# VHH binders against Inositol-pentakisphosphate 2-kinase (IPK1): the designs that were tried, part 17

Target 1, 281 residues: Inositol-pentakisphosphate 2-kinase (IPK1), of Saccharomyces cerevisiae (q06667)
Amino acid sequence: MQVIGRGGANILIDYGDPTWLWRCCIRWPDLLSSNNSYTIKNISYIKDYVEPLLHGLLCPMYLIDVDIEAIRPILSDFILNLDDKVVKVIKIKNLTNNTSNLILNNHFLKSYCSQNLQTVILELKPKWLYYDTDYCRNCTHNAFKGRGTKYCYNQLLMNPAHLELIFGECNIFPVKFKDAMHEYLRNDNNIFKILYDLQKKLTKNTTPISDIKSINDVNDEHLLLMTLRDVTCFIEWNSAENALHVNIIDVDLKPKEKWTHWTKTYSQLTSSQKIYHTSNK
Short names: E, the ipSAE of ESMFold2; O, the ipSAE of OpenDDE; V2, 0.75 times the mean of E and O plus 0.25 times the DockQ between their complexes.

## First folded at step 8 (VHH; framework vhh_enristomig)

Design w4 (from u3 with D30S L98T P109S; at its last look DockQ between E and O 0.57; V2 from the best seeds 0.00; counts 0 for: pae E 8.3 > 2, grease 25.4 > 24.2)
Fold by ESMFold2, look of step 8:
Structure w4 (fold): chain B 281 residues (1-281), chain A 120 residues (1-120)
Amino acid sequence: as target 1 above (281 residues)
Amino acid sequence: EVQLLESGGGEVQPGGSLRLSCAASGFTFSDYAISWYRQAPGKQREWVSTITSGGDTNYAESVKGRFTISRDNAKNTLYLQMSSLRAEDTAVYYCARTGYTYGYEPFDSWGQGTLVTVKP
């Protein structure tokens, strides 16, 4: 049993099953019980509120109990006080591909290719595809952080030809893959359009970030909106089928206390140099 | 077991050059893409470059045009030729064979790395 991946709030554990992985929350480094309580609430949130919006795009997830003694050597590196007899983990379908290698990483896009060049995987985070300001929130935030890439997922949504800018001068991508991606983006049922429409609908029905003054102002629809602004999308192309398979991960319930981060970022961007371009608002 | 051992680091003036090496063992080196990563003090580890088993190369935007990745499959060795070095290139450099893990940072086999210091 070993950790095979770590994000800011979770670790991914290979426990020896080829079909499934354990996803374990480590967001609260002081107490296991805090992570367990959140995990219970999180899986219910995903099943009840996120999965219906993202029909067919989420992989299967199940809440299970793991005896603390089975996992203690791993968790003791991440959580100070293992104050519960069980660990609540989410069993997720294993979509990892150990034969794929990182071939492009241009900050907001990672791509992987199998050794035989039969599979391409894009890992991307579209963030704020819909914004109600006259400036692009994604590009303005990137500029504020000093990031030096020229791509924009909102521009990709408007014009599939933007793919050539996003892929840059990477010569590894097969022509059939690039063609499949262009065709996918011309379809109004692509993942960027789906996320744009969901973000737009939720934005119109939630309190603007500028109006959030306390944790009690954060309602469930706002949490759902922020979840959808922080997803990771995976697009896998297989040359044998010449077909795309799309999955979304990182759909976790945001802790309400993150509102202070959201309002701080809003204030920083309001006073910063703005980036403008057309959008499909 | 998979082993990747970095060498060739050192101190250099701005505009200078260094060549890093990575000796690989414990797997069929010629079958795999291999990458260079770097970690500056107080920063996250970042991807620098990848070379595929077929010899195709890709680079982070910050090093494109200045760094060249290459491999010698007969010697199971990966190289990174660094030119036009700048202060921001100061970091510990690592080579890695890494796989896709749901976008999580992989816990793969990493060596101790080799330090590159570019004087201010």
Scores: ipSAE 0.012, ipTM 0.412, lowest interface PAE 8.3, mean pLDDT 83
Fold by OpenDDE, look of step 8:
Structure w4 (fold): chain B 281 residues (1-281), chain A 120 residues (1-120)
Amino acid sequence: as target 1 above (281 residues)
Amino acid sequence: EVQLLESGGGEVQPGGSLRLSCAASGFTFSDYAISWYRQAPGKQREWVSTITSGGDTNYAESVKGRFTISRDNAKNTLYLQMSSLRAEDTAVYYCARTGYTYGYEPFDSWGQGTLVTVKP
């Protein structure tokens, strides 16, 4: 058993099953019970609000109880007080099980492949596909952070040729895979379009995030919108089928307390250099 | 236990060359893609290069044409030949085994790193 990935809110644990991973919340490092409570709430949130919107695309996952003694050696590094006898864990499908090679890794894009390149997986964070500003939120933010990203996910919706900027990051993508991706982007039901439409709908149906002045101003639409702005998409291609399969993860409930961070980010971007879209070659 | 140990770091002048090594143990080296990362002072860790188990290579745009990743499976060793070094290449360099990240930083496959300083 080992930790194979760490984020600000969660860790991924390989517990010895090649098909499944454990996703454990560590958002509250002081108390296990706080993380457990959130995880329960989170799963309910996903089931009630996210699943209906992204039905059929969500990565298989479900809540389980793990005995504290089984996971204590790992959690003791992340949580100070292990005050519960069980840990609420999200058992999540290992989407990269058929791949073993990480061939591309940047801030918004990772790519995995099988040894013989018969399977290719893109791990994508499209982030804010829809924005109501005259500048691209993502591109502006990336520029502000000095990340040097050369593509804009929003532009993929407008011009499939923009995909070449992504493919340019890696010289070993199979031609058939690239062709499949180009075809996929021409489909109006591709995952980026789906997310774009959902983000747009939610944005139009609620007050701007930037107008939130207190935790009481945060509504369910805000929470869902912020979830959809932060999902991770897995696109899998295999040479045998020459088809693409999509799974979505990281659909977690955002704490309302994060509103201060959201508004601060808006404020920062307002004063930063505006980028309409990134298309550096 | 998976272990990775970087070596070969040092100080070099701009335009110079340096070769890094990463000794791997505790797993079947030949079955995994291995990557180089680097972290400059005050910056986040960034991906530099990957070599697959099949020998395919990939590079960050910032190092393309200057860095060459290679591996010796018989020695369980990963290499990074760096040429035309620049000041911005100054960083601690890490090697890492491929892991399942789900967008998270790999946690279990990092060595201690080796410092590369490019300075006149």
Scores: ipSAE 0.039, ipTM 0.425, lowest interface PAE 2.5, mean pLDDT 89
ESMFold2 (binder alone), look of step 8: mean pLDDT 80; pTM 0.808

Design w5 (from u3 with D30S G99A P109S; at its last look DockQ between E and O 0.18; V2 from the best seeds 0.00; counts 0 for: pae E 11.3 > 2, grease 24.6 > 24.2, SAP .672 > .668, placed apart)
Fold by ESMFold2, look of step 8:
Structure w5 (fold): chain B 281 residues (1-281), chain A 120 residues (1-120)
Amino acid sequence: as target 1 above (281 residues)
Amino acid sequence: EVQLLESGGGEVQPGGSLRLSCAASGFTFSDYAISWYRQAPGKQREWVSTITSGGDTNYAESVKGRFTISRDNAKNTLYLQMSSLRAEDTAVYYCARLAYTYGYEPFDSWGQGTLVTVKP
């Protein structure tokens, strides 16, 4: 049993099953019970509110109990007080490919290839595909942060040829993979269109960020909208099928306390240099 | 057991050159894409360059035209030729065979790193 990955507030554990991995929350380093409580709340949120919206695109996930003694050597490196006899973990489908290596790394785009280029995995963070401002939220935020990104996931909805800017000058990608991606994006059921439509609907049903003045103004629809603005999409292509498999992760419940971050960012962007382009609004 | 060992770091003047090496063992080196990363003090590791098993190369924008990645599959060795070095290139440089792990930082393999210092 070993940790094979560490993200923000979670670790990914290989426990010897080829089909499944354990995703374990370590966000609260002081108490296991705090992490357990959040994990229960989070999986309920995902199952009740997120999964129905994503129509089977969400990776299979199940809440399970793991005996603390089975996992203690691992968790003791991350959590000070293991104050519960069980660990609440999320069993997730194993989408890893041990032979795939990172070949492109960008703030919102990572790509991976197998050693023979027979498998390509694209990891994307589309962020704000829909925005209610007259400027592009993604591009303006990137410019404010000094990121220099020359592509925009919102523009991908307007013109699938924009995908070539997303790939950049990378010559590694097989032509059949690129063709499959272009065809996928021309399909009305592609993941970017799905996320755009969901973000649009939720935006129309929520109080604008500019109007949030306290934690009491944050409702469940705001939390869901912010979840959908921060998902990670995985697109896997394999040459044998010449087919794409698309999955979404990072659909965790946002803390209501983040409202101050959201309003601060909004204020910063309203006073910054705006980036305008035609959108799918 | 996968093992990666970086070498070739040192101090250089601005505009100078260095060649880093990464000796690999414990896997079939020729079958994998291998990458260079770097980490400046107090900052997160950042990707520098990747070379595929077939020899195709990619570079971070900050190093394009100045760094060249290459590999010698017969010697199981990865190289990074660095030229026109700048103060911002000061970092510990790592080679890595990084597997896809759900987008998390993999625990697969990192070398110990080799320090490159470019004098101000």
Scores: ipSAE 0.000, ipTM 0.281, lowest interface PAE 11.3, mean pLDDT 82
Fold by OpenDDE, look of step 8:
Structure w5 (fold): chain B 281 residues (1-281), chain A 120 residues (1-120)
Amino acid sequence: as target 1 above (281 residues)
Amino acid sequence: EVQLLESGGGEVQPGGSLRLSCAASGFTFSDYAISWYRQAPGKQREWVSTITSGGDTNYAESVKGRFTISRDNAKNTLYLQMSSLRAEDTAVYYCARLAYTYGYEPFDSWGQGTLVTVKP
């Protein structure tokens, strides 16, 4: 058993199953019980609010109890007080199990492939696909952060040729894969369009995030919107099937306390150089 | 071929300082997050610190305020500045390359490690 991945709020644990991983929340480093409580709420949230919107596309995952003694050696590095006898863990499918090579590694895009290039996976973070400003939130944010992203996910919705900026980052993508992706982007039911529409709908039906002045102003629509703005999409292509399969992950409930961060970021971006669209080749 | 090579380990007195290095080759260093781990005798490997490709840093609680992780992309080198060293810091220290998966940084490559011994 070992930690094979770390995020800001969670760790991934290989517990010896090639198909499944343990996703453990470490958002609150002080108390295990706090993380457990959140995990319970998170799973409920996903079931009640996210699953209905993204049904069939979510990565397989479910809540399990893990004995603290089985995982204590790992968690002790991340959580100060292990005050519960069990750890609430999300058992999640390993989506990269059939790949071995990271062939592209950008801030918002990763790509994996099998050794024989029979399987290609795109790991995408499309972020704010819909925005109610005249400038692109993502592009502006990337510029503000000094990131060198050369494409805009929003533009993928408008111009399939924009995909070439992504493919240009790597010269080993199979032609069939690229063709499949081009076709997929022409489909109105592609994941980017789905997310765009959902983000748009939620944005239109709630107060702007920027208008939040206290934790009490944060509503369920805000939470869901912020979730959908931060999902990770896995698109898998298999040469045998010549088909694309989509899995969505990182659909976690955002703590309401993060509203301060959201508003701060918004303020920063409004004061920054506005980027309408990035198209660097 | 991905290679990570740790160096800088040695013996030091309690309260002392030591700087570890990890030389990377065989990949675009600047594109990856890198982490330090350590393993004490008879104990499991534990996470120490991570620095992302963007320069963000994280630390285990046990080393916060005492250790500093940094990187030099021009030199393809990861550093760990250790200060106020304690006996419990005695371990073999490893560097690990991280990839991006599920919004997380998975470990896919490890070095051979360098021994740090803190004793009077």
Scores: ipSAE 0.021, ipTM 0.247, lowest interface PAE 4.8, mean pLDDT 88
ESMFold2 (binder alone), look of step 8: mean pLDDT 81; pTM 0.804

Design w6 (from u3 with D30S T50I P109S; at its last look DockQ between E and O 0.49; V2 from the best seeds 0.00; counts 0 for: pae E 13.2 > 2)
Fold by ESMFold2, look of step 8:
Structure w6 (fold): chain B 281 residues (1-281), chain A 120 residues (1-120)
Amino acid sequence: as target 1 above (281 residues)
Amino acid sequence: EVQLLESGGGEVQPGGSLRLSCAASGFTFSDYAISWYRQAPGKQREWVSIITSGGDTNYAESVKGRFTISRDNAKNTLYLQMSSLRAEDTAVYYCARLGYTYGYEPFDSWGQGTLVTVKP
């Protein structure tokens, strides 16, 4: 049993099952019970508000109870007081496998392939596909961070040939995979278009980030919008099927307290060098 | 310890040929995809070619039809047959092993390189 991934709020645990992982919340380092309470609320949020918007694309996941004694050695490194006998854990489908090789790794795209190149997996974060600013939020944020990124997921909506820039200098992808991706992108039901439309609709129904002045200005639609701007998409291609399987993860409920980060980032970008490009908006 | 040792570089005239070798040790060579990369002075490293564990090959557009990658699993050796060489092919050539481990850099082992110079 070991931790194989860690963010600020969650760890991923390989507990020996080839198909499933445990996703455990560690956001509140003082009390296990605080993390358990959030996990229950988070699953309800995902089922009630996120799943209906993403019908069929949401990665399989289940709330389960794990005996504290089974994972105490791991959790004691992250949580000071293990004050419950049960850990609320999200059992989530493993969308990569232990034979996948990481071949691209940048801030918003990881690419994996099998050693025989018969399987390709893209792990990507589209971020802000729709933005109501006069500049591209993705490109401007990347420039502000000094990332040097030469691609934009918003540009992919305008021109599927932009995919070549997204793959960049990596030329090991099979031609059949690239062809499948181009065919997928020509279809209006691809994940980029779906996320774009959802972000656009939610943006029109919420107060702009520039107008948020207190935590009381943050409503449930803001939280949902920010969830959809931070999802991770997995696209898997197998040579034998020559078809794509798409899953979305990282759909967690955002704490309202993050509003100060959102407004700070907005202010920083407003005063920075802005990146403009044509858009379908 | 994983090791990759390139050889076969040298000076050639335009239109000439060279065969590069990469001797592998410290791992089961036949289980891994192996790539050639090259780096010209002052430029970023550029992917050239890959051969999979199953023997399938792919090439950068700039070298298609001129370069041939191959492997000899019995000798744990990767090859790059280079033909119709041009001045633009002048670079240090590296072999690199495609890693197995989830979440690591894609090429987890690199050779020290062999210099190919195509005289102007």
Scores: ipSAE 0.000, ipTM 0.269, lowest interface PAE 13.2, mean pLDDT 84
Fold by OpenDDE, look of step 8:
Structure w6 (fold): chain B 281 residues (1-281), chain A 120 residues (1-120)
Amino acid sequence: as target 1 above (281 residues)
Amino acid sequence: EVQLLESGGGEVQPGGSLRLSCAASGFTFSDYAISWYRQAPGKQREWVSIITSGGDTNYAESVKGRFTISRDNAKNTLYLQMSSLRAEDTAVYYCARLGYTYGYEPFDSWGQGTLVTVKP
């Protein structure tokens, strides 16, 4: 059993099943019970609000109870007080199927492939596909953070040729895979378009995040919008089928308390150099 | 132990042809994609070509139309047929196995390389 992924809110645990991983919330490092409570709420949120919007695209996942003794050696590094006898864990499908080699890794894009290169997986973080500013939120933020990202996910919606900037990050992608991706981007029902439309709709139907002045100003649309702005998409291609399969993860409920962070980030971006788009539309 | 051994390098005139071989051992050759790389003096190693276990191929733009990658699984051997060779093709050529490790670099095994020199 080992931790194979770590974020600010969750860890991924390989517990010895090639098909499934344990996703454990560590958002509140002080108490296990706080994390457990959130996890329950999160699953309900996903079921009630996210699943209807992204039906058929969500990664298979479900809530389970794990005995604290089984996971204590791992959790003790992340949570100070293990005050419950069980850990609420999201059992999530391993989308890399433990057979993938990492061939590309940057802030918003990872790529995996099988040892025979017959399977390629893109892990994409198309954060703010829709934005209501004249500048690109992600490009601006990347510049502000000193990141060297050379592509813009928003541009993929406008110009399929922009995909070449992504592929340029790795020279071993199969031609058939590239072709499949190009075709996929021409489909109006591709995941980027879906997310763009959803984000746009939610943005238009609620007050700007930047106008939030207290936790009481945060509504359900805000939460859902911020969820959709932070999803991770997996696109899998295999040579046998020559088809693409999409799974979406990281569709978690955002704590309302994060509004302070959201507004701070907005303030930072408004004061920074505006980037409309990274190079080569 | 996984081993890759390149051979077939040598000196050739511009416009000439050369066939490189990579003998593989210590693993099930047919299950892996294998690549050719090259490194010219004073330059970084660059990817040249790859062939999957299923026989799909890809090439760097600089060698497309001139180089052909192939494999013989029965002989556990990778080949690179080079034609219309140019001075800029001068390099040490390496074969590399695409590895199988979650979250790690893709090519986990390399040969020692074989030198190809293209000059009049």
Scores: ipSAE 0.027, ipTM 0.420, lowest interface PAE 3.8, mean pLDDT 89
ESMFold2 (binder alone), look of step 8: mean pLDDT 81; pTM 0.808

## First folded at step 9 (VHH; framework vhh_enristomig)

Design x1 (from v5 with T50I; at its last look DockQ between E and O 0.73; V2 from the best seeds 0.00; counts 0 for: pae E 13.5 > 2, grease 25.9 > 24.2)
Fold by ESMFold2, look of step 9:
Structure x1 (fold): chain B 281 residues (1-281), chain A 120 residues (1-120)
Amino acid sequence: as target 1 above (281 residues)
Amino acid sequence: EVQLLESGGGEVQPGGSLRLSCAASGFTFSSYAISWYRQAPGKQREWVSIITSGGDTNYAKSVKGRFTISRDNAKNTLYLQMSSLRAEDTAVYYCARLGYTYGYEPFDYWGQGTLVTVKP
């Protein structure tokens, strides 16, 4: 049993099953019970608010109870007081296939392929596909951070040829995969269009970030909008089927106190060197 | 010990041809995708071509139609047939093995390189 991924709020555990992983919340380093309470709230939020919006695209996940004794050696590195006999764990499908090699890695795209190049997996973060500012939020934020990113998922909606910039000089992708991606992008049911439409609808129904002045201005629609702006999308292609399978993860409930980060970032970008391009707003 | 050893480099006139070889040892060659890379003086390493364990091939746009990658699994040898050579093809050419593990670096072993010089 080992940790194979971690962030500030969660760890991913390989417990020996080739299909599934355990995802454990470690956001509160003092008490296991605090992490358990959040996990229950989070899965309820996902099932009640996110799943209905992402019909059939959401990665399979299940809340399970794990005996603390089975996982104690791992969790004791992250949580000081294991004050409950069970750990609330999200069992989530392993989307990378353990035989795939990571071949491209940047802030918003990871690419994996099998040794025979018959399977390609894209792990991508589209971020702000829709924005109500006159500048592109994705491109301006990347420039502000000094990232040097040359592509934008909003531009991919406007022009499928933008896919070449997203892949860059990584030419090991099979031509059948590239053709399948272009065909997928011409379909109005692609994940970029779906996320764009959801972000647009929620933006129209919420107070702009510039107008959020306190935690009381943050409502459920704001939290849902910010969830949808931070999802991770997996696109898997298999040459035998020549078909794409799409799953979305990282749909967690955002803490309301993040509003100060959101407004700070907005202010920083408003005063920064802005990037403009045509958008299908 | 995994070993990749390139050979076949040299000087050629524009429009000429060369065949590069990469001799592999210390692993089951037939199970791995193998790639050619090149590095011109003062430039970053550039991907050229790949051949999968099953024999499927892909090429960088700059060499497609001029270069042909192949493998002989009985001889544990990778080849790059280079034709219609241009001055911009001048570089040290490397073979590299595509790793069969999760990670951030796709190629886990590299050869020492062989120099190809195309006269101006």
Scores: ipSAE 0.000, ipTM 0.273, lowest interface PAE 13.5, mean pLDDT 85
Fold by OpenDDE, look of step 9:
Structure x1 (fold): chain B 281 residues (1-281), chain A 120 residues (1-120)
Amino acid sequence: as target 1 above (281 residues)
Amino acid sequence: EVQLLESGGGEVQPGGSLRLSCAASGFTFSSYAISWYRQAPGKQREWVSIITSGGDTNYAKSVKGRFTISRDNAKNTLYLQMSSLRAEDTAVYYCARLGYTYGYEPFDYWGQGTLVTVKP
């Protein structure tokens, strides 16, 4: 049993099943019970609000109870008080099971492949695809953070040729895979367009995040919008089918308390050097 | 212990040919994709070619049509046949194993390299 992924909100645990992973919430480092409560709410949220929008695209996942004794050695590193007898865990499908090699890794993109390159997987984080500002929110944020990212998923949405910038200097990808991706991006039902349209719709139908002045101003549309702005997408290609399969993960309920962070970030970006895309919006 | 050892480097005239070898040990050679890289003086390391466990090959644009990557699984050896060599091909050539990972680097093991010098 080992931790194979770590974020601010969750860890991924390989517990010995090649097909499934345990996703454990660690948002509240003080109390296990707090994380458990959230996880229950999160699953409900995903079912009630996210699933209807992204039906058929969500990664297989479901809630389970794990005995604390089985996972204590791992959780003790992340949670101070293990005050519950069980851990609420999201059992999630291992989307990289058919691959063994990490061939590309940066802040918003990972790529995996099999040893024979017959399977390629992209792990994408298309953050904030739709923005209602004149500047690109994501690029501006990246610049502000000094990340040096050379690509933008918004630009990819507008121009499939941008895929080359995403791949960068990686020359391992099969030509057929790249061709499949280009074809996919020209399809109106690709995941980037879906997310873009959903984000746009929600943005237009709710008050701007910047106008939130208290936790009471945060509505369900805000939460859903912020979820969709922060998803992770897996795209799998295999040579046998020459088809792409998409799974969406990280569709978690955002705590309302994060509104202060959202508004702060907005203010910071407003005062920062802005990045503009002249050819698309 | 996983080991990769390059050989076959040397000095050659422009237009000449050279064959590099990479001897692998300490792992199941046939199960891994392996690449050639090169690094010229004062330049960054660049990808040259790859051969998959299944025998599929790919090449950098700069060497396509001139270089041929191959492997002998029985001998645990990777090859790079270089032809029509140019001055710009001068570099230290490395073989690298495409590793299994949740790691950070796509290639987990590298050889020490072999120097190829193309001079008139």
Scores: ipSAE 0.022, ipTM 0.349, lowest interface PAE 4.6, mean pLDDT 91
ESMFold2 (binder alone), look of step 9: mean pLDDT 85; pTM 0.861

